# VHH binders against Protein Ta0236, part 24

Target 1, 206 residues: Protein Ta0236, of Thermoplasma acidophilum (q9hlj2)
Amino acid sequence: MHDLIMSMAEVDISLDIGTKAVRLARAAASSYLRNEKLPDPPADPIFQEKHGVFTTINTYPGNTLRGCIGFPEPYYPLGEGIIRSSIYAATEDPRFEPMKIDEISHVTFEVSILTQPVEITVNPEDRPKAVHIGRDGLIAVYNGASGLLLPQVATEYRMNPEEFLEALCEKAGLWEGCWKYKKVKISKFQATVFGEKDPEGVVEKR
Below, E stands for the ipSAE of ESMFold2; O stands for the ipSAE of OpenDDE; V2 stands for 0.75 times the mean of E and O plus 0.25 times the DockQ between their complexes.

## First folded at step 21 (VHH; framework vhh_etentamig_d1)

Design ba3 (from v6 with S30D Y110H; at its last look DockQ between E and O 0.48; V2 from the best seeds 0.47)
Fold by OpenDDE, look of step 21:
Structure ba3 (fold): chain B 206 residues (1-206), chain A 126 residues (1-126)
Amino acid sequence: as target 1 above (206 residues)
Amino acid sequence: EVQLLESGGGLVQPGGSLRLSCAASGFTFDSYAMSWVRQAPGKGPEWVSGISYDSGYTYYADSVKGRFTISRDNSKNTLYLQMNSLRAEDTAVYYCARTEYRYTDWGTVHKHFDSRGQGTLVTVSS
């Protein structure tokens, strides 16, 4: 029985779109801090599509985290998600005090655009082989319970694919080894990341 | 005006079950995440469970995992909470709340509630 590996529809996000996304993030945060009208999203169709998104703000040149908020679920249209996440990253990240307007010129913005989750349809025992550490985020769903882990969780904790799946089971409130059960739906997603090299500088795909 | 109306509360014995409902109006229900929050007498509010706009994701407090199930019917603008294996410590007023879930880079979830109902009382007692 040839398990049809459903080909992941890779969303190829261009550098142009990434640049627009990062610029939107900066503009939204800046406008908010200045109590100005918020910017409109770019007209590109992708900004009207629902995508998970994170906005990360780092100090420059120190390159330390200053704020990071996101919506891993495809909750908002991308444009709205970027506007909200950037404002929240700047002003409502509980780990940090709200940014001041004078800080805007001393930070860099990064936007992570998440792909739509794709179910891992391989045999349960082969699921670890379908997981790429550092690239894939994971979602588990079973009998009304669900959990989500971002790609960086695996990297930060130096997890192998199996450990990552175990952590996912725990996050979902499911049993150890839940990823071995066919009825447990495991999905993966990726993030395309764009960030400024320096404040208001060139945007790179990371 | 955003309106949330909880129902289904009542008196139940320990180990029993109860299903709460929340009727939503005054906004596009299927565009918002929703949560249940409860407040026991003399205690602060406690987040209980959450669900994404399309039911794609559900979240539970550790205290209710495996016992409670959140669901929604967007065609009816209704949020549900199935509560099984109820305990005395589950006694509280339960509120339905319109919610935005915000994540940090470490996956920590912060819930922002911008509206809630009047609540429905759940009493678990022998």
Scores: ipSAE 0.531, ipTM 0.761, lowest interface PAE 0.5, mean pLDDT 91
Fold by ESMFold2, look of step 21:
Structure ba3 (fold): chain B 206 residues (1-206), chain A 126 residues (1-126)
Amino acid sequence: as target 1 above (206 residues)
Amino acid sequence: EVQLLESGGGLVQPGGSLRLSCAASGFTFDSYAMSWVRQAPGKGPEWVSGISYDSGYTYYADSVKGRFTISRDNSKNTLYLQMNSLRAEDTAVYYCARTEYRYTDWGTVHKHFDSRGQGTLVTVSS
């Protein structure tokens, strides 16, 4: 069946690579919490390429957010970004207390691998037409303020493109309708998401 | 070993200009975001401006918008801050800082400074 909402954006990453990414995230957080040597990234070339990345940790079986930290800009090689984002999601997400080692078997790990953001260069009044719900995440930057929304935010809250852009303005700490102003830089990106079904279980492409 | 060396500070009259530089070594400069942070006498540190690894994004505190310009030259491993229309309130020690911008899933950004230099003093007075 053909869906009117555009398909989830992908960066053409295999399930094998995604599984290694999620295993790396869990290993990094686990090793850190145990004060053990951190894992080396897998040898696959993609882990040496710079990608934006988020690690998300959810409770299991409750499936509620336990931590989520990432780097949307391709700041680090993917392997290093996964290790850092996982440790931060587990221990340095300011919304939550640092995870303790006895929690690790009661959470699931998810890794989102991002494409390089691309500026939306159309006239501001046409920006909603360039946004594809369910595929695109968005970044806004203006005058030292910035905001970001991952693709799943729009689908989880059933937003249309205009609503998504308004939510982005709010997250950036900007004014209502900020996306209509040409000096607000708006970029889009896509994410390929892999996550554990159960703690340490089968990794799925989401 | 990360090394950051600020320079270009000094005494300047109100309305004047200064250009700060920060020489970086001991790390892959073009892989990191950078910031300027200042600390006025007897006060806590205040983030002033930030720049992404490729200069694609620049950020400014409200107190300096329109007066200060951050830039970097990755071929020279150098960060800059052009400071114009200086005011007495800009008097501070200015630090160059290696920065990690961490985002939550809802897009809240947190600035983490894992290294900074010794600072350079800027004094704005008649």
Scores: ipSAE 0.414, ipTM 0.733, lowest interface PAE 1.6, mean pLDDT 87
ESMFold2 (binder alone), look of step 21: mean pLDDT 79; pTM 0.792

Design ba4 (from v6 with S55R V109T; at its last look DockQ between E and O 0.53; V2 from the best seeds 0.44)
Fold by ESMFold2, look of step 21:
Structure ba4 (fold): chain B 206 residues (1-206), chain A 126 residues (1-126)
Amino acid sequence: as target 1 above (206 residues)
Amino acid sequence: EVQLLESGGGLVQPGGSLRLSCAASGFTFSSYAMSWVRQAPGKGPEWVSGISYDRGYTYYADSVKGRFTISRDNSKNTLYLQMNSLRAEDTAVYYCARTEYRYTDWGTTYKHFDSRGQGTLVTVSS
């Protein structure tokens, strides 16, 4: 059973857990901007488990990107990862000026909790068929080089699976068509996403 | 207090090999990503290679890919850099550094180094 490529369904994360995750993200950014003590993660066991995570901050009501930083590998316990990614999305995303505290009530927070990456082990010519556009993020690793693309990249750039794999090769600093070589390890992952409908408002699963 | 002690540098001829070590103490080594950063005389720091806390991901600058191999032994709290096919441009002081790899939603990777050692000198010359 474990020698099969398993379907990467979303992690079964309750709305209660997702709400706590988003509340933690907002509290972390807010506390940091106020130079206050950072919040403790919720006690729920999942927040002590290592997960990849991204925090996304969007303007409200404009709903345009304000910052998005994360850790795709399960580097930190989820709670710590949320705190760090939220602060970085608010203050250290190089695409944007650091957020000021007066902005906090005019943005929405979103947390993406990533599944453990699973290697795509089919023959290289069949790798495109194993990629679900809009659902899967991809990681390529070869001889110490690596690259990553989040699921939304393919949909935002209107990529098909082959184009997505080519973009991944480019991001990894590898050669054109690298995904066709069996020694290039390609993995996929998914995200369970929770976000505020409006600033400090109801959290929904996306 | 974080302490990082690099060793294994020295004089080597072009084409030669050298293995650097970094002994870590004062923190839970197995919980942190690590990097090697080098600085040639009169130049700014250059990130060389990185490794995740569990060895699952390794990263290399284009200038060293295929020649250098990063590794770690979490039971010995030690980071390594195997350097092969050395060139004159590899001459530098090499530092190990505690590292955090950050990603944007578009996969751009950013590195933050919160501490480093005093370094070990590698000289590649005839």
Scores: ipSAE 0.365, ipTM 0.723, lowest interface PAE 2.0, mean pLDDT 87
Fold by OpenDDE, look of step 21:
Structure ba4 (fold): chain B 206 residues (1-206), chain A 126 residues (1-126)
Amino acid sequence: as target 1 above (206 residues)
Amino acid sequence: EVQLLESGGGLVQPGGSLRLSCAASGFTFSSYAMSWVRQAPGKGPEWVSGISYDRGYTYYADSVKGRFTISRDNSKNTLYLQMNSLRAEDTAVYYCARTEYRYTDWGTTYKHFDSRGQGTLVTVSS
């Protein structure tokens, strides 16, 4: 059976929505740590849409990573994804011990909302020109195989667009240069990031 | 109650093929990622393959890449594993598992299995 990734239009995420997302993340983590009822997502329609999402928790004022968990695939409605990712970032990031409730006031929350993948429809040879390093994540699908690379992979490894596409082929378990074949479907996505300047403070788009 | 029932296992020669099925019930199948995991005699469990809720994303262990194909039919609440070019080292009990894939900021994937079936035995032998 052939894997199918449906391309969807990008959603313009306002600062208002971003703010609500970050507040939801904080509230969810906080409630969980306090063994309280979890918050409900905002009523805005976007929170009912399936989106990939990451929640990042940083220490304040040290600005060091305290936890980060996400779902790059749109498993959950955005609201549920934020609730889950924030709780997991706080308590189930394998790199860190679970947060204590007294830490909540000394951390900042950041939420990355991923766009729906959009197919790159240019000629295969021009696909590298359609890839923006540091901005675009990539997805490859072919004959029941698929792979995904987040934007930061290209940055971390200092890849050019072609190298990034090659890495994608490898990630998908496909052959070298698979991105040159029209039948290999390549899609790109972006992340919109919102974060607190300080604990419970103003949320900025980053 | 979540139920997963694996089938399709059996004896096959090296180089042969086999298709496993997993019938799911007791939950909204189409809302969950699924995985195949296997356990060989005397070894711990090994993740084999995973698929997203809508089959848009598939994942494979390096040991089975290019040989195995995971798929699903949400209308039938069924998970599949097509196994080609089977090797002796593929001998194991294969389980289907309801899965949540969690990612870190570095792209490291953690798989959480909250339920699995009784398994089906695959034996690859001459």
Scores: ipSAE 0.453, ipTM 0.704, lowest interface PAE 0.6, mean pLDDT 91
ESMFold2 (binder alone), look of step 21: mean pLDDT 79; pTM 0.798

Design ba5 (from v6 with S31D A33H Y110H; at its last look DockQ between E and O 0.65; V2 from the best seeds 0.53)
Fold by OpenDDE, look of step 21:
Structure ba5 (fold): chain B 206 residues (1-206), chain A 126 residues (1-126)
Amino acid sequence: as target 1 above (206 residues)
Amino acid sequence: EVQLLESGGGLVQPGGSLRLSCAASGFTFSDYHMSWVRQAPGKGPEWVSGISYDSGYTYYADSVKGRFTISRDNSKNTLYLQMNSLRAEDTAVYYCARTEYRYTDWGTVHKHFDSRGQGTLVTVSS
């Protein structure tokens, strides 16, 4: 029961899907702020699949963080995750006051869609070679304990792959060097990021 | 109606162990993340531990990391907290709570609790 994280195939997310995701995020936040009916997710099948997701709101043109909330675990269907994360990013990020409706036209939306975790199956000693700093997030699971680190953690703290794995062990409440043990399950995931160039503008893959 | 019923509390000596249980009803247990929260006399509530809906992820407060283990049995609609190496400062009423985990871009976790039980008292004393 301890190894419940299943490796799943990565999903190739097109710019079309990314665009729909970002539009959904904006629409959800906007509707909520206006006390209107929330939008429905697009009909594309991926929006009914469970994926980790983050919604980031930045000021425009200042490009400063205004809110960011997400669900790194693939808990919600993508569409629901986007709706929730965007609303929470706008109104319930504890670092910021709730957005006002007049701010919606002065922010840009970004959506990060996370891949399904994939187990790193190489020899434990080679696990660092399988980790790409700045790209891979990591998950560790062992004996009922687990931890997760997002890709940006490694970048922010300028970690090499081994340091990143050590940090993961710590995050999971496991021992130093836990990533060298075969029974410790290490998985990696990536984030595909889509964002507006300007408010309600063209969406780019980042 | 959502119902959560904690049990397993009691008096234990320092260094001892205790296992708490939480029986859930009135909702699809397997669809929700769960947490343990505790409140000591004269103190505010403190989040202790959390577990994802499928047990794939577990979370612990620094104060209990390495000593407590959270688990669940979705077939029994039950949440558990194994508490080892108990300390006097662990004395509190322990609550199980239905939980949503919200992450910031820096990995900070914010817990939203929409329901909890009546609690079970854990007293650690020599």
Scores: ipSAE 0.523, ipTM 0.747, lowest interface PAE 0.5, mean pLDDT 91
Fold by ESMFold2, look of step 21:
Structure ba5 (fold): chain B 206 residues (1-206), chain A 126 residues (1-126)
Amino acid sequence: as target 1 above (206 residues)
Amino acid sequence: EVQLLESGGGLVQPGGSLRLSCAASGFTFSDYHMSWVRQAPGKGPEWVSGISYDSGYTYYADSVKGRFTISRDNSKNTLYLQMNSLRAEDTAVYYCARTEYRYTDWGTVHKHFDSRGQGTLVTVSS
């Protein structure tokens, strides 16, 4: 195969599912701040599947980061991950003071749902061709050391695929060019992002 | 009731090796990430190493990277720390702990410990 094998099509999560995810995030943070019983996840099967997830909370209308915590590994069922990440983003992000209930009407919630990581199995010299900037996050694993970069890191720093792989090596604590070594396992994943347009407002796919 | 029991500590020469064990009971071990945390005399606790519930990811403090190896055997409910090339500054009481790894939007990891054992003493001395 001269062309790279596409390991995985981007996961297409419906707006209906994304809306439920964002509503769950807001409800979890709200219920926690009110000292009330936490919401149950929606019944849809995806919320029982293990997915990496991030909840991001931004001020509105300033759109300044207010909190962002997540679990990039597919460790929790999605519903549980959303509940946990939302509460932590609101109250346990060490960069910010814990949110108070009166503040919640002045923020927007955003949920990033991560796909199951898939190994890039092409020859190492072809790995850059398998990386789609802006779509893919990356994981490197070698001899028990690991590192992870979210998709937005590459676009914010205007990296090309090779630069993104080099940054991944650094994040993993590995050597420069580690991605050229076939025994370094490189995996990719995607994030589908849904967020409120304004506080408690329409949820959109981003 | 969560129980974590560390063992394998002792006196060792500089440059030597030691393997710590942590026996877990009272919870489903394979559902939890685990860490080793140490506390040297007169100092505060220092996180040393962590491992995901399925061993898929491992983490090390810069001070031990390349010298220590964390592992687990979920069938035996046991966490391990292989310590090589030991130095005097590695002298501490070593604890195992249940851990949740929380990431910020830039990938900075923060570690939260909800329980830990009573510890095992490692002394590195000539």
Scores: ipSAE 0.464, ipTM 0.734, lowest interface PAE 1.4, mean pLDDT 88
ESMFold2 (binder alone), look of step 21: mean pLDDT 80; pTM 0.797

Design ba6 (from v6 with Y57W Y110H; at its last look DockQ between E and O 0.39; V2 from the best seeds 0.00; counts 0 for: unsure alone 64.6 < 65)
Fold by OpenDDE, look of step 21:
Structure ba6 (fold): chain B 206 residues (1-206), chain A 126 residues (1-126)
Amino acid sequence: as target 1 above (206 residues)
Amino acid sequence: EVQLLESGGGLVQPGGSLRLSCAASGFTFSSYAMSWVRQAPGKGPEWVSGISYDSGWTYYADSVKGRFTISRDNSKNTLYLQMNSLRAEDTAVYYCARTEYRYTDWGTVHKHFDSRGQGTLVTVSS
């Protein structure tokens, strides 16, 4: 029985789109802090598509976290998601005081665009083989319970695929080894990350 | 005007079950995430559970995981909370709240509530 590994439609996001996304994030945060009209999203169709998104703000040149807020659920159009997440990262990240306008020139913006989650349809026991540490985020859904782990969680905690899946079970409030059960739906997603090298500088794909 | 009306509260014995409902009006219900929050006598508000706009995502406080189930019917503009294995510490006024869920880079979820109902009282007592 050839388990049809459904090929994940990789959303290839161009550097051009990434650049526009990062610029939008910066512009939105800046406008908000200045009490100005918020920018409109770019006209590119992708900005009207629903995508999960994170905006990260780092100090420059210190490269320390200054704020990060996101919406992993693909609820908002990408453009709106970027505008909201960037403003929230700047002003409503509970870990930090709201940014001042004079800080804008001393930070860099990074935008992570998330792919649509794709169900892992392999045999449950083979699910670890379908997980790429450092690349894949995971979602578990079972009987009304759900949980999500971002790709960086696995990296930060040096998890192997099985450990990552176990952590996912825990996050979802499910039992140990829940990922071995067929009825537990496991999905994976990726993030395409774009960030400034320096404030208002060149944007790179990371 | 946003309106949220909770119902289904009452007196129940420990170990019992109760189902709460929240009727929403005055906004596009299907476009918003929702939450249940509760406030016990003499305590501050506590977030209990949340659900995404399309029911694709659900969230639970550790204190209620495995016992409570949140659901919604967008066709009826109604939010539900099935509460099983109720404990004395679950005694509180339960509120329905329109919610935006915000994530940090570490996966911590922050809830922003912009509206809530008048609440319904749940009393768990022998």
Scores: ipSAE 0.614, ipTM 0.809, lowest interface PAE 0.5, mean pLDDT 92
Fold by ESMFold2, look of step 21:
Structure ba6 (fold): chain B 206 residues (1-206), chain A 126 residues (1-126)
Amino acid sequence: as target 1 above (206 residues)
Amino acid sequence: EVQLLESGGGLVQPGGSLRLSCAASGFTFSSYAMSWVRQAPGKGPEWVSGISYDSGWTYYADSVKGRFTISRDNSKNTLYLQMNSLRAEDTAVYYCARTEYRYTDWGTVHKHFDSRGQGTLVTVSS
């Protein structure tokens, strides 16, 4: 019943809200690149609630990663988090050069709204059974080291739960098999993902 | 205007303890992660410890694990660092820093410090 309880605690986000979130992300990056006033978040109450959030920007039509930055902890109200994550994904992702305004019509925006992370409390040997590939993102924390993987990483790289946990250990800078040690805190979260089908186009729930 | 004011530094013997405080004002303290950063004489800045907005996550540099404890009281807009078992190598100016932990999709974390105080001096010597 633990999985049922976790599902019942998930945020139920409408396509209308998701569309507003994605439009906000694009507007924030566009306004920033033009040195214009940043947009105000929509008035809907959820944008005033604190949520973890990621903005992902992909090339179009190539659909390759152009930037992805986020805040897995709910540091900000969702609206502010979307604005910040979008600007950072566009201009401060260290893997890529800052975006220029010329690129904006050649990218798609995607917003991932995260649930609160919840610790996986089963025995370490059972942790793989508590991980749902494609649904769960993972966070590991141990002695000041931490790592995070979004849900799509496991599906993109065709990982099973054990491989996903092992990749998490690597990203946290921990040792092989760290997830088997009870003092390594492992938490899971889910993302509700909305993205443009094409630049400035229809927003869909992923 | 963001203001961070560190206090509690001083002279202490090796093996001793100190408790640092940081009073925050000019922003919504409970919405931000915080860190302690130190700078020893002749060295560059070294991140020491961090804490999430709600204390749910704490982070420590290897050099201080098991000896230092970070905490916060959001009702008092105050960040703390309890330092135990102090060593000469802990001698530094300690800064309170407003922190943004930014993550990539593949889990790489980047620490960004957008504000810091003037610091408080901790000297550990016999």
Scores: ipSAE 0.436, ipTM 0.741, lowest interface PAE 1.5, mean pLDDT 88
ESMFold2 (binder alone), look of step 21: mean pLDDT 78; pTM 0.786

## First folded at step 22 (VHH; framework vhh_etentamig_d1)

Design ca1 (from v6 with Y101R; at its last look DockQ between E and O 0.67; V2 from the best seeds 0.00; counts 0 for: pae O 2.6 > 2)
Fold by OpenDDE, look of step 22:
Structure ca1 (fold): chain B 206 residues (1-206), chain A 126 residues (1-126)
Amino acid sequence: as target 1 above (206 residues)
Amino acid sequence: EVQLLESGGGLVQPGGSLRLSCAASGFTFSSYAMSWVRQAPGKGPEWVSGISYDSGYTYYADSVKGRFTISRDNSKNTLYLQMNSLRAEDTAVYYCARTERRYTDWGTVYKHFDSRGQGTLVTVSS
């Protein structure tokens, strides 16, 4: 029985598209803060496709989180998702006060384009084996609690799969080792990440 | 046009139960997360509960957790709120709301409402 590991076709998103995505994010947030007309998404077809998306805003040069909002489900066309997530990241991240206009030049934008989350259906003890650090983001859901960690969280903090799952439990407000419990639903998704090197600067694929 | 019509409100005694319904029309109900929000007299709106488009995820405010259950029937375009063990503090107008669900990098789910109904009054009084 060849387990057709459906190789989730890594949506190979080009740097060009990524650059457009990040620019759109910045433009949307900037326009919103200035009370200006929001930008239109690029004409590229991918921006009309439904994709999960996160926008992350970091301070520059401090590189500290200033806002992060996303839609892990392919709820919106990518373009719309970027516009919404970037505005929300700038103004409606409950961890932060809304950004001021003068801050826009002192932050960098990052856009994560996501695949659809897929439940990890292996035995709970084998869940770490199903997690690929640097590629997989994770979602945990249990009894009304939920948590999500983007793939880059694992790499930034140099986590192994088990540590990543533990971190997920913590973020979800669940108990240590929650990922070992079958009733805790754990899903994974992939992300292609693009970000500015500096404010309004070169965009890189991360 | 998006329409949300709440029903099932009424007067109940403390400890009683009530089931609210919300009939949705004017949009693809099964594609949207939905929420219940309530507003008590003299108070601001309070989020009560949320449910994902496929019922895969449910969320509750701490104030109602363990007492209220949100559910939906996508075939009927209907949202439900089963309210058990009702308390005086649950007295409010309850609104059905179409929810935009979003996450932070830390996994917290936030709700943004883009539409809501006219509400149904729930009064818990002895």
Scores: ipSAE 0.039, ipTM 0.451, lowest interface PAE 2.6, mean pLDDT 88
Fold by ESMFold2, look of step 22:
Formats: structure tokens, C-alpha cells, sequence
Structure ca1 (fold): chain B 206 residues (1-206), chain A 126 residues (1-126)
């Protein structure tokens, strides 16, 4: 069991790092809304490494989506990506009104740190078997069209792998069953997710 | 010090080809997604094509799909647009733009252009 625990730690970001990530997200949104200097990322090396990242903000209580913006491609250092995604989730998610500073104490912050996407290269008929619901997010690309779904979408809506792939085709603006065509590139990625249990409260790994 | 310099525009007949280049400096080019945006005389800007930082994903407006090819060479800090089968409606000033593709949890994408160059004129005329 110790070997298993060590193996999971090697693939998972530590709770200490996750806590710093979530605290950074909250601080960035708060500072932005106050027109204050944005926080510096923590010094830990991972925050200077390029990672895909999403910040999710949910209402509290109620746990309903308030904003979720991110960058699946690892083109920012993680710290910068967290700061940007947090500010955008709070103020530039077009599904919602920009957040006011008084609202920030009534939301929880969650940070998803993404792995590098890898292409699913099996025969199209076997693609559903390569998708692990609750673990994998998906990206589809075909002739310049693209779509993305985070892992939690499938679990939130209780999708099986085929339903998840079909939803992905819809988000990409592609046709029904696009994932059955070998020229549609489908990639998967994972997220290590940390979030506040309640506003400004204990951070937990999800 | 972000600078983007487009080149390669000119006068070409319908059905012809041009290759646009964009020289980038003042930032880590290989860390950013890039786009081509065009503006026809008297019209607002129109997004044409985009490419991820590592060329793993390319994107095209329906109006240019199959005719234009976006590419980049990160070792030369250069973005390219190969334009084939040009039409009169492709006449525009073409800009390269540093792009931020923002995704929602449901995969809706929003493009933000935080920098662009001065442009290069493409004229397609008999």
C-alpha cells in the first residue's frame, strides 16, 4: 500500500502546492477587483513551469457555476496561467456578469492543473474504450474546427464514454458521430483539481 | 517591446497565390497562439486563421478553409499564411495577432487579440 501511495503522489500534485494554487487564484481575482497590484506566484518550481490550467468559481452555498475559464495548452507558466484564468473566470466569462468585490466572499475557487494532451491513436471503433469517465478531458480537432470538454462535464451529466465523445463533436461544431472518423484528431488530458471547501476555507484535492 | 511585422502582401490575379510572413520579437513567440486577421476596405476586422503555440492545432474561418494554410516556425519566430486560389473578396489588409484562446468548461472558445502588427495589403484584382 505504501508503494501505491508513493506512486499516486508521483502522478499527483501535492496538497501543499494545490493549496498555494487555489490561494493564488483567489488573491488574483480579489486584487484585480480592488485595482490592487496582482500577487506574485509562489516560488515553488512548478509555478514557473508551463501547464494548462482552468480556474472555476462556484457560488457558495449552492455550488453552482459562477465562472470557468482556462487555457488547456501549456503556454503560460502555471502561476501566470492561474492569475489570468482566475481574473477571466471572475470578470470575463460571457455567460455571467462581471463579479463585484463584495461577491467574492460568497464563492469558492477551484484550480484544475492539466496534463499535456495526448492523442488517442486507437482505431475509431475503440476510442470509447480509451476514454475514462471522471479522469479524462477531451479535445477534438478536424479541418480547423475544435472543441474541448473538461473531465467533470461527463460526471456532472452522467455521460458514458460514447455520450462524452458525442458531446465533444457537438462542441467542436462537427457532425454527429465525428469521433468515428479516423481523420478527426481526438486527444485526452487529465486534471489535478484542488478547491476550497467553503469560501477562503480549507483546500482539498478533488 | 512586443513587435509583429507582416510582409508578403501585394497585387495578385484571381486564382493566384501569396505567402504572408510575420516576424515576431519582444516576447517568447513559442509560448503564444497566433492568428491572422484581415480588414477589407470600409469593413471591420475578420478573423481568418489561428494556430496553437506548438502547431498542434490549426483553425480556419469557413471563408478560407481549404484555400489557406497557417503555419509557424518557432526557431525563426515567424508566422506564415499560405493563401491559394485567391478571390476578389480576399482583398484586405492582413494582420498577424498574438492570440489568447480562452475556453469554458463546456468547450466554448473565445478569442482575444492582445497585440497585432501594422498589416500587409493583399489586393486580388484582374
Amino acid sequence: as target 1 above (206 residues)
Amino acid sequence: EVQLLESGGGLVQPGGSLRLSCAASGFTFSSYAMSWVRQAPGKGPEWVSGISYDSGYTYYADSVKGRFTISRDNSKNTLYLQMNSLRAEDTAVYYCARTERRYTDWGTVYKHFDSRGQGTLVTVSS
Scores: ipSAE 0.309, ipTM 0.698, lowest interface PAE 2.2, mean pLDDT 87
ESMFold2 (binder alone), look of step 22: mean pLDDT 81; pTM 0.835

